# VHH binders against a5wdp0, part 15

Target 1, 213 residues: a5wdp0
Amino acid sequence: MNKHNKSADALSLYLVTDSALCADKGLIETVLAAIDGGVTLVQLRDKHASDEALYTTACELKEAIAGRVPLVINDKVQIAHKAKLDGAHIGQGDLSVKQARNILGHDAWLGLSINTLAQLQQTHHHHLDLLDYVGLGPVFATATKQDHAEPIGLEGLSTLSKASVLPTVAIGGINHANARQVYQTGCHGIAVVSAICAADDPKQAAELLIAQR
Below, E stands for the ipSAE of ESMFold2; O stands for the ipSAE of OpenDDE; V2 stands for 0.75 times the mean of E and O plus 0.25 times the DockQ between their complexes.

## First folded at step 11 (VHH; framework vhh_vobarilizumab_d1)

Design c3 (at its last look DockQ between E and O 0.46; V2 from the best seeds 0.00; counts 0 for: pae O 3.6 > 2)
Fold by ESMFold2, look of step 11:
Structure c3 (fold): chain B 213 residues (1-213), chain A 122 residues (1-122)
Amino acid sequence: as target 1 above (213 residues)
Amino acid sequence: EVQLVESGGGLVQPGGSLRLSCAASGFTFSEYAMAWYRQAPGKGRELVARIYKGGTTSYADSVKGRFTISRDNAKNTLYLQMNSLRPEDTAVYYCAAVDYDEWEGRPYEDYWGQGTLVTVSS
């Protein structure tokens, strides 16, 4: 099994899975094709799965990836530990950063979602040595102020990226049409879901996205 | 099996009040934002009110000050108190379990109820 240093380069093209969008082609087939196309890190996410089903999927996906890229899980830090995944990503309302690091150990990937400069500053002050990267967003969003917070936009992304001491991955509404603009802000990578998971050809979709870098 | 079951609809006169309930089962209710939508005859479905898992609420402009969304996580129940009802509030009201997909930058309505009819008429 190859060792993976925790390099910012692993954030270059960050795939977040969606089991429903992958159902026709299959989750594992989609992920492996996307890795062949240039995905550098995979996050397992399935909001509807039971913990038991998600654990089974995590183990199967880990075996299929076979160490080609890091595999992390969304939110479910205990499953990452139990399945011996490469790490986890958590949000502001989830398990605390300190608790997540204690469960994962010092070598695992741990990322945190950041929406505002205040959150970034708090992260730098309290959690800097516990995190490997931050996710910055949402860059683009369709929701209104009544439904959810305003997107940070390209200007907000650029501001947060320049302020961050940690490596950055851009999150929220990123696809082939806007990926180049996102990379140009200076973030270390982009995170996508439907741009790859819903594509007819996930390998080609990944190739086209990483080419925007 | 996931279920959202609305109740409390009916016929009321203008100026009246109704309290809608939505009983949830088959998922972890406390981890979801919840919403009420409505669909008037011949029109599209529209958001009425939303309540996030931390208790923050938002409302359509047309119902602000008249409607109050609330939740009881211990009973897995969502409520909509509707006061000062108007004929234009006539619609089928739907309960929805809602989350935010930060990775796609959008709200995500995952589960829907069958609806309960509210008719406001003289």
Scores: ipSAE 0.444, ipTM 0.831, lowest interface PAE 1.8, mean pLDDT 89
Fold by OpenDDE, look of step 11:
Structure c3 (fold): chain B 213 residues (1-213), chain A 122 residues (1-122)
Amino acid sequence: as target 1 above (213 residues)
Amino acid sequence: EVQLVESGGGLVQPGGSLRLSCAASGFTFSEYAMAWYRQAPGKGRELVARIYKGGTTSYADSVKGRFTISRDNAKNTLYLQMNSLRPEDTAVYYCAAVDYDEWEGRPYEDYWGQGTLVTVSS
């Protein structure tokens, strides 16, 4: 299913799509531009779309990407399998790691979101042979004054990154202003949404982010 | 089908107390932060309190020390204990399930209840 090398470098610049943010330029156009700019992995994410709509988008996006970088889907492991995507990323409350791996097969990318050291330790004990990487975060809270997230911060990220035996990608509130600091924690990559999806020039946005590595 | 059903609203005297409940179904309750909002007559909807998955809470300044948000994941229920109620607390209270975008660090309200009316009047 997956032909890409599952190296840590593949996580260097991780794009998570946002259909709303990409609406003006187009989702596919934005993703392709971002890949041109240095994105190394793409995750299709749309929690509000129907499964059918998501499947259609997945197929279109896969075709457009044409194997340049791995394409994974957020949470929807069955859609990943059906659309023959490169893999999926799941959270703590989604399908179990074992269930997801059984659906995706041995070669597919499977990532897991980690928020705490306890979760990481549990992952090490039970799922090391089933996962390809972990997402660590959220690192930063939202920029909105009204809503406060529960971020792990750079210190927490550093702790988790050092503790992880799996490749790591930092997640949550990462942008051009803080990417360098995130890379400096030892994480192998950063995952971004609005920093690229909302950019006037997604290619340039990606270039500027990866340059901070 | 996702449902959030508020209950517990009513008429209460100033200084009185009410406990609101929000019964959730159709989604994995424990995977969502939850929040209470309110909308007073002629005003916009405002955040009253939020409780994250892990139990951390936040409150609007206007209700700090008086209101307590809590959740029972086993019962898929959100609560709002409202003490020392004031006339200015009069509003329709809504519960919401908040999906947190872990990649962006941004919360957004995903599901809403129909609301329950709280009237504080002498």
Scores: ipSAE 0.032, ipTM 0.440, lowest interface PAE 3.6, mean pLDDT 91
ESMFold2 (binder alone), look of step 11: mean pLDDT 82; pTM 0.830

Design c4 (at its last look DockQ between E and O 0.18; V2 from the best seeds 0.00; counts 0 for: pae O 2.3 > 2, placed apart)
Fold by ESMFold2, look of step 11:
Structure c4 (fold): chain B 213 residues (1-213), chain A 122 residues (1-122)
Amino acid sequence: as target 1 above (213 residues)
Amino acid sequence: EVQLVESGGGLVQPGGSLRLSCAASGFTFSEYAMAWYRQAPGKGRELVAGIYKGGTTSYADSVKGRFTISRDNAKNTLYLQMNSLRPEDTAVYYCAAVDYDEWEGRPYFDYWGQGTLVTVSS
């Protein structure tokens, strides 16, 4: 927590991990190479792992990153607390913002996924002092089912980014083909998974993405 | 180790009932949408029923009104109550865990069980 200020610049290139996509090169090797290439924040995500395995991975990854960038966890706020990670990111169906902040403490990073202007306005009115950033999306999707958020597109992203009082990171379907357009909407950063995790050279992939900012 | 283990299959006459269970371990059950699929001889797997992490259910038209999907997150168990069974319901029934990857902007399927045979025959 005292290693990083909670600046919007930390959102510039936001890596979300996928352990299966990293299996050939290794999760830690992929993350460290990506940081060398320009990743500014790492989110640990592994919905396949047990809480015990995820805790172990969180501790190993924290040690390897050694404070070079913030390390947050997806959804598992208690694990962030136990492993002394830099924070967490939660979705609309997860713990409430207040519950998550109570577990994490005042100084930890806490982000929330936002899909609509109504959700953003609720966040501003009720949770502004409890959050450090919002994730806006999904910007792109290849398929949409009724029970998950419809893609907001570049126009929706631009609208939400400009309305947000909090720093913004764009989420959903972002890769080398569209990253420049995403940055041009005025969001503070982009979140990627396979664009880095599945790359033959994660460092180069990160370099090419951040260069589009 | 991730496991999905189906049980409750068997032989039943038309009009009868069966209750399938799927015991899950090795992952955070409550974070996944769960589904039952089936595969009849010589056919591909088809969706029978799904239950999303928020509790919304969906059903194939062929089973609507006859089958009920439910979950117990405290016990990491998925259920399928099958009533008014017909010979065309004969299939191997599979439990599956599926999630939407908001960060990649697509759905993906992570885990499958080995299946349990349901035979509906006079």
Scores: ipSAE 0.336, ipTM 0.798, lowest interface PAE 2.3, mean pLDDT 88
Fold by OpenDDE, look of step 11:
Structure c4 (fold): chain B 213 residues (1-213), chain A 122 residues (1-122)
Amino acid sequence: as target 1 above (213 residues)
Amino acid sequence: EVQLVESGGGLVQPGGSLRLSCAASGFTFSEYAMAWYRQAPGKGRELVAGIYKGGTTSYADSVKGRFTISRDNAKNTLYLQMNSLRPEDTAVYYCAAVDYDEWEGRPYFDYWGQGTLVTVSS
């Protein structure tokens, strides 16, 4: 497969999959429809899936996407490597950025979740050459009240976006009602889950989101 | 097949020590955060300690300074060193593999062991 351009525009509409939400229509079908609607990057996320199942899904999804947009995986860097995905997205408590980069190789997409300015500053000091983008968030509170990072809000998002020297994608509670405001903060893209995965028409949902950019 | 098998439980006197082990198989151990939970009689299951992929650890307040969670990725094994055990530590201890969603900041438990009983009694 041809290498994708690691531009900020690739983050414009970032889809994070949810297998449960996509169950009725099918994960692959939902993703493809969303891509037709304007999704520019896909992150495979499958809760409670075995590594084997996740690998299988990754391979199937990769084939289905057929290089139209980058496909990364949530956290599972080894699976990304094995399945020859385009990259991975990791959190603060996961493998070190360096370890992840070593596994994925130089050309792979590697994203890191950022929640605080301190984390961003640390990333700038230690990992600028190893990362392709940062996920900023959660921007808004999600349904999960426990054990999640404090939402940064639009103001926090604006601050982090302006401070970031890496391309930025906003994540957390983003939907059709607030996407425009999120884009206005200066983030290069938005990451969404339910706004597309739970939509009756994932293509239309994606179209409506990207139109707010 | 995914398996988590706890061992090391047993009867110990107050002030004693135990080391629990959890042998993992059927998945890429290093790709998961791991945790120990416990369930005392008549109580709900509670988090005891967690260790993330990068080695960061967390502990319940009730066990801080007494318990130590660690992992050996080469051996696919999770450990819980329990020192200065108290009667209130009596519980079935469970090993869990956790998938953490950093986007929403919530953990999901993918796999559980069958548990090992720890009884602290004089």
Scores: ipSAE 0.211, ipTM 0.617, lowest interface PAE 2.3, mean pLDDT 91
ESMFold2 (binder alone), look of step 11: mean pLDDT 82; pTM 0.833

## First folded at step 12 (VHH; framework vhh_vobarilizumab_d1)

Design d1 (at its last look DockQ between E and O 0.04; V2 from the best seeds 0.00; counts 0 for: placed apart)
Fold by OpenDDE, look of step 12:
Parts: structure tokens; C-alpha cells; sequence
Structure d1 (fold): chain B 213 residues (1-213), chain A 122 residues (1-122)
């Protein structure tokens, strides 16, 4: 199923989609333009879509990407499996890493969100062989509701990146103004949402981000 | 079409037991956290119990040790075993399917049932 080499470089420019932000230009068009600009991995994320709509989008996006970069889905591991996506990204407190791996199979990409050193250490002890990468963050505060995890900042990101034995991608509030600093922490990649999805030129936006690496 | 249909409610004496069921359809049940809420007369809706996709459970303090939430993904069904029922447990009980955004670290209630009435009275 998965044809991609699981390397840290695949995390270099990680696009997390936002259907609302991509609505004017189109989700698929935005993603393809971003890939042309240097995006190395795409995560389908749509917190408002029905499962049916999400599955349909997943299939269409997979076909459009045509194996150029890995396509993973946010949290919905069963949909990932059904749509034969390259993998999924999951959080800490819902589906266990083992359960997710069992659903996706051993070849799929599986990422885990990490917010604390304790979580990272637990991951190293119990799930090292089951994960392909970890998402570290949120790095910066976002304009989202107040009940989210506290930002770890650049210092926290540096600490976690250095401590991680798995490839790392930074997430949370990353844009053209701070991408260079994020890369300088030693993190293998950056995950961005609005910096590309809301850009007038997603290709150029991606080019400008990856150039900061 | 998405449907959550609660059943098992009714009249029971204090100290009695009930088992609520919630039959889900029209969505991928295993992709959602599930929860039971209740709304007593004159009060707001409150969370009673939750269960993650992975089977991790949580309970309101008022029902800990008495209520048990469980799920059967093969049957697309959520359960609430209610033991040692008290008059203050009287409420309409609602089943909810909850999505979770792991990047934002918060849940989103996506779907609700119509509710089932539980009355605890002598």
C-alpha cells in the first residue's frame, strides 16, 4: 500500500488541510499547488465534515496527489484504512497507538502528537516500534478556543526535538514569520495550515516556507 | 442519515438498576468518542460518562462507582449500566457522538439522540 520511504525528510514541509480556508480556490487545487511548491506530506483534516464527505474527499485527494507525497488523515484511522490512505495522525488520549497500528497495518504512516517530555518518554518506552514520527506542539498559540494545550514555545520544541529518537514535525501557529526559527530548533519539519491554505498563491507560500529550512 | 436512538429508560425504584442502549447508524461509530448526557427537570444538560475510541472511560463524580459506560463497535451500540439509582438521577438521558480534534486538544459534539427518560421514584 505505502510506496513512500519513511524518512525524516518527508516531514520537511507538512501541510495540514483546512477545508474552510481552501474553499475559494478548492482543496485539491490548493494541495496540488502546495506540493508543486515543496510540500512533502499532506494530512487531510476536516473537523466539520461528515464521515461520508471526508471519505469522498480522501479518495479524491489521494487520486489527485497520485503518489507524489504521502497522504495521511487526522485521527480517522478507520477512514484511512477504508480509503487506503498512506496513514494517519493520532492524539494522546483517544485511540491507543497499538490499536491504531493494528487498524492501519505495519506499512502505514502513523504519527502521534506530543506535548510534554513525559509523553515523549512514555512513547519511547512503549511505542517506539509502532510509530513513524511525532508531532511536537503546539509550538505557538493559535487563534483557537482556550481549552487547548499550552504552547511549548521554541525552547520547549528544542528540548523535545533533541530528546526524540523519532522523526519530529513541529505544529501550531507556524508561518512564514517564524518557520526559520522552528527549523533551527532541530525539528525535522514544520506543519502548517493557514500559511498555505489561506495564501493567495499556495505554491509560492510553500516555496517560501521550505526555503527557510 | 445519522441516527442515535436511545432505549432502556423507564420508571425504577431507588436502589434499582437500568441499562440504557444507544443504537448508532449513518456514521462510522468506531471513529467517534461516545458519551452519555442527562438533563434533569429545571437543570442544564450535564455530562454523565464518556468513552474514547480506545475504550477509556470517564465519569461525573455524582455517578462514579454506580454507572458504567461501554461500547460495542461491532454492534454500533453504546451502553450505560446504571446501578444503585437515586431520585436525583431522574433525567432525560442523551447519547452523543463526539469528534475530537487532537491538534486543538478538544472535543466536538457532532450528533445527538432524542433522549430516553429515566425516572427514579418510590
Amino acid sequence: as target 1 above (213 residues)
Amino acid sequence: EVQLVESGGGLVQPGGSLRLSCAASGFTFSEYRMAWYRQAPGKGRELVAGITKGGYTSYADSVKGRFTISRDNAKNTLYLQMNSLRPEDTAVYYCAAVDYDEWEGRPYEDYWGQGTLVTVSS
Scores: ipSAE 0.566, ipTM 0.815, lowest interface PAE 0.9, mean pLDDT 93
Fold by ESMFold2, look of step 12:
Structure d1 (fold): chain B 213 residues (1-213), chain A 122 residues (1-122)
Amino acid sequence: as target 1 above (213 residues)
Amino acid sequence: EVQLVESGGGLVQPGGSLRLSCAASGFTFSEYRMAWYRQAPGKGRELVAGITKGGYTSYADSVKGRFTISRDNAKNTLYLQMNSLRPEDTAVYYCAAVDYDEWEGRPYEDYWGQGTLVTVSS
């Protein structure tokens, strides 16, 4: 997909995969059912796969999706490039935004996780033209206080979403019980993992989530 | 590549002490939160103690004041000092390296050891 198709509407229901949660139904089958149910963007994530296995899965998933929605990868920007995925999403930790954009090229999706207003302001000042969206969160979390971002909550999400000049997707602990409240903050979309990946019926799960928009 | 190898388990009488060790290799130990879990026969696995990369510790209520978790980043080793042991502490004890899953908003145990058996009986 080219940059002219990078609408904020693609963030409406953002599926992040978890291969272990999909194992009994199959990853591809889960993703295709979820797209049929209203998922608008898919992020491939497999925390334990080797790069070789992840590349193979990326190619298979790209073929199965067949361009119906954007397919991005978590962190593994070189794999996105090699498999010609639609883009990547990166965190604050490892690869810089500039490095990721250089690898992906001008037209690919690139998203960045944002946990604080200071990070958002730095992003606006230094990286605005390099990113297509920001992920805001974690909105809800079981926190251990000292070495990860504190949950920002619905108030924090609303504040960051209103301050962002980039499209926003809410990240972290989002499910059927809280999705409506999350959409009501004014973010452009929600990201989910187990709410769809662990569902008995991924299509229905996606339908019920997007209906809360 | 990644290994977590527990040692120090064994048979001990009630009131006794044991020190468990977990030798880590194949990853950057100092960048991980580490934890001890245990699983008694016929029961689910439960968190016993955790320690952040910065050294902050936490404990299950059942072991507070009796167990001490520590880490030695120079030796890539996690420890659990267990004092005043009781029969209900009998379990297989597992070392875990824990990452944080921001997408799900919860801790995620990336790596596990094979476990070491602790038996507390007279």
Scores: ipSAE 0.444, ipTM 0.822, lowest interface PAE 1.9, mean pLDDT 90
ESMFold2 (binder alone), look of step 12: mean pLDDT 82; pTM 0.826

Design d2 (at its last look DockQ between E and O 0.72; V2 from the best seeds 0.00; counts 0 for: unsure alone 63.9 < 65)
Fold by OpenDDE, look of step 12:
Structure d2 (fold): chain B 213 residues (1-213), chain A 122 residues (1-122)
Amino acid sequence: as target 1 above (213 residues)
Amino acid sequence: EVQLVESGGGLVQPGGSLRLSCAASGFTFSEYRMAWYRQAPGKGRELVAGIYKGGYTSYADSVKGRFTISRDNAKNTLYLQMNSLRPEDTAVYYCAAVDYDEWEGRTYEDYWGQGTLVTVSS
């Protein structure tokens, strides 16, 4: 049974963890400070950890958060289920939305990354009742030597946000310099990583971000 | 050491088909986004097709409906099926592995093959 309200406001300041960036201060300490600063949802993400290590971290983090905000995990739906997390976030082409929902149950949070209008439309047609929110992005991307992923930009974000029937959180390259503009698109929330995880003061970093809403 | 080795290029007539392969080694193939790029003489390198970790695909407008990108994680191999080839498809085709973080909006690593030449001519 999920005790959290699945409102759009829960997406206001979405923290995605990075174990490497949090190493100096500690992952749990960083997350708790960020929550004190106004983070409204936490996603556990660690691309370098084994599933066993990730499960252990998930349990510890869940205990530390103590139900203050929802805790979801990136991609690892089975771990979310086993650790009894609040939910999971999955990407395009990974585990199907239906499969993820079946594993998590009907009360858990389930988010899906959306990169294009076509994906959004498909989601509306096939998965509307199975998802709780969508991540829209990447909004911004670091310039690279080659053309890799094309960011949707603020204009794209605005378009997708307005088109979305589900609550929306902006994803990709969001920080203190651009958060205000992202919020102004109508997106319900912003997801951040280094802006908080790499901050000297994660609490203050979170405060400064949510104040831009 | 990371290696990407393309194969399958060659000479083909307009309207013909080719299938490119890219054999990957030295990294965890299944954890990377893979892509095909091409560079025609006198032009810059351009994205042809990409395939995400989970299998989602994207295509340049110029090849949409004609090319199909796919991957076999068990074989650490990337494929590009090219149908209805046109002279303007003539280029060196490159395989790329990209470690892209969608949450940070940045690329941490990118690996490239040496390329395989595709020539479409009568």
Scores: ipSAE 0.539, ipTM 0.900, lowest interface PAE 0.6, mean pLDDT 92
Fold by ESMFold2, look of step 12:
Structure d2 (fold): chain B 213 residues (1-213), chain A 122 residues (1-122)
Amino acid sequence: as target 1 above (213 residues)
Amino acid sequence: EVQLVESGGGLVQPGGSLRLSCAASGFTFSEYRMAWYRQAPGKGRELVAGIYKGGYTSYADSVKGRFTISRDNAKNTLYLQMNSLRPEDTAVYYCAAVDYDEWEGRTYEDYWGQGTLVTVSS
């Protein structure tokens, strides 16, 4: 039986890992401290790791978390299956939502990144029964005017969140300075990377973030 | 060492077509947002088209409907199909790679090619 139901509350404080940012304290120590501080879901992400290194890390992290919160992986759906993780998150790309659900099975978490209203509408029409949540963003972004895409901002986040029939997690540039405003748009949770991974005290960082909900 | 090498530029008549290519090496191509920029004489560089690692595309208003950006991750190659070319499309076209992290909402670094000249003239 499934030991974790797929509740929107699991999105409340969504940690995305970055091994380089965690190097000083260690990835596993950072994640466990963050869970102690109030993280409700962990996504394993390492843009530069080989698949075999990522699989090894997934297995170690799964054992360390010991079912306290869901553990999902970014994009590498086959690794989620092989390591028996709780699910995956995928982006707008060449792996289809149907393929990801087929690999993961019915009970696993599956989330999809959404950047525009058109993508949200397409998702509702074609994939609604296959997804557990959507990630909305990027809410904030820093880039030069020659190389940036426009962030959706708080107004865009509010619009997408109100339009979504699936639970929502806000993505992109979220930290202690803006988390309260992000929650106030009506999304179900926030995703953070450096706000926790680079913090001197990941437990305290998580506590301060979730307190803003 | 990161390298971006554009090709496919040249002289064409108004209404003509060109296909630009950008061969990439020295980084994990599939993880990068890619873009084409152009610089006309006496002007700054401007964004022409962009493509995210997941395939989402964007275009400048001046080229929408005429240009198509695409990527082939297996060949580490970015393309720009340019149709219905106009004299105002004359510029040096640059390939760019941006290490964009959607979860952090930030750009870590960008890389640029040396450019390929497109001249649209009768």
Scores: ipSAE 0.447, ipTM 0.826, lowest interface PAE 1.7, mean pLDDT 88
ESMFold2 (binder alone), look of step 12: mean pLDDT 80; pTM 0.803

Design d3 (at its last look DockQ between E and O 0.60; V2 from the best seeds 0.52)
Fold by ESMFold2, look of step 12:
Structure d3 (fold): chain B 213 residues (1-213), chain A 122 residues (1-122)
Amino acid sequence: as target 1 above (213 residues)
Amino acid sequence: EVQLVESGGGLVQPGGSLRLSCAASGFTFREYRMAWYRQAPGKGRELVAGITKGGYTSYADSVKGRFTISRDNAKNTLYLQMNSLRPEDTAVYYCAAVDYDEWEGRTYEDYWGQGTLVTVSS
């Protein structure tokens, strides 16, 4: 009944999709090539899609992945349930962790974004048994048009990773130039978007990233 | 159509308090980093406070300890609690929504309100 054990190793190379960045090669082709290259978990994310379009994509992607790695969805816990995905990832202040777990069931993946030590401490105190992992970040950030949140940096990531009793995946601005340093902080994995989604060769991009572990 | 509508501005004496609100519509509020900016007469627009989708807050040095930014994702509303107001805080205050991708660590687009005037005068 369970396709994947919920091991921290599934976080090793965590692909987050972006349909616009995948447009030239196609979303499904990009994801499958990335899995061939070493991606260990896929998060479906499309900030701009309607719920109906996202559900359709979730079903297509689930069929294409065929259980090779876990497939989770960003935020849309009900879609994960309806499409029978492997789980979801949620942010602070959205659906409560308890409500998300209730919808998903005991066996599904559930992750939570953490930006600060206070949030991590609250998570440990209130939600420890309801989550499978935490996402820590943003580690790096670039200002493209306007001022934005200060990144936590490698030092912040190291502090949070050491404090966490849950498995950790590092989030934010991670690419080939910095992935090795990120792994060296002791997090269990890294999450990437454009490093794979925008790559000319997603399989090779994934190979080069996982080799830095 | 994206709309950000500020309210709560007005005339207040030094040392007073105001609470600004920003009602958002036409976009997925909870996915955006939100911020308050202000523009005093004859000056450029400056960042006052920001809040990420995950609730991390940041403040300009000039307002730290006096202003508090917060958000209510259920009501699609951003707030700025302004305490211990000074004449130097006189400005038009703008609500902004920043399309920030935490997974990529990148900013893509901003939306702006029309502003609400805060005047701090004895």
Scores: ipSAE 0.443, ipTM 0.810, lowest interface PAE 1.7, mean pLDDT 88
Fold by OpenDDE, look of step 12:
Structure d3 (fold): chain B 213 residues (1-213), chain A 122 residues (1-122)
Amino acid sequence: as target 1 above (213 residues)
Amino acid sequence: EVQLVESGGGLVQPGGSLRLSCAASGFTFREYRMAWYRQAPGKGRELVAGITKGGYTSYADSVKGRFTISRDNAKNTLYLQMNSLRPEDTAVYYCAAVDYDEWEGRTYEDYWGQGTLVTVSS
């Protein structure tokens, strides 16, 4: 049973964890400090952890958060279900939206990453009733020596955000330097990783981000 | 050690077809974005096609409708089906694995194969 209100405001400051960046201060300590600073939703993510380790972390983190904000997990829908998390966030094609929803149940949070207008349109046509929010991005991308996925930029974000029927959270390269501009696009929230996880003071980092809304 | 080994290249006539394969080892294949690049003589390396972890595909405009990228995670193998080949498709084709973080919008690692030559000529 999900006790959280699935409002767009819950996406205002979306923290995505990084175990490596949080190693010095501790993952749980960093997350709790960030929540004290204004984080409104937490996504557990650890690409290096085993499923067993991730499950253990999920349970510990859930207990520590104590229902203050929703806790979702990246991609690992089965772990979300087993650990009774508030939901999950999935990428394009990893697991079908329908399959994810079936595993999580109808009360859980389910988010989907969207990179293009075509994906958004497809989502509206086929999965509107199955999703609670969409992640739009990447908005920004670090320059690389090779061609990779192009960022949508602020203009793209504005376009997708306005076109979206679902609540939106901006994804990709968001930090204290660009958060205000991202919020100004009309996107309901911002997702951040290193801006909080790598901060000397995660609470203050969160405060400074949410103040830009 | 990370290894990407391309195969399937060769000589083909215009309008012909080839299927490239890339065998991956030394890393968790299913956790990486994969891509095909090519480099023609005297030109820079260019992206041909990409595929995300979940199988979402993208293509350069020059190959759209003719090439198909796919992956088999169980076999740790990336494929490029090339149809309706043209002389301008002649190049060394490279397989690449990309550790891209969509939440940070950055690439942490990229691995490359040795390449396989595709020659389209009558």
Scores: ipSAE 0.537, ipTM 0.908, lowest interface PAE 0.6, mean pLDDT 93
ESMFold2 (binder alone), look of step 12: mean pLDDT 82; pTM 0.830

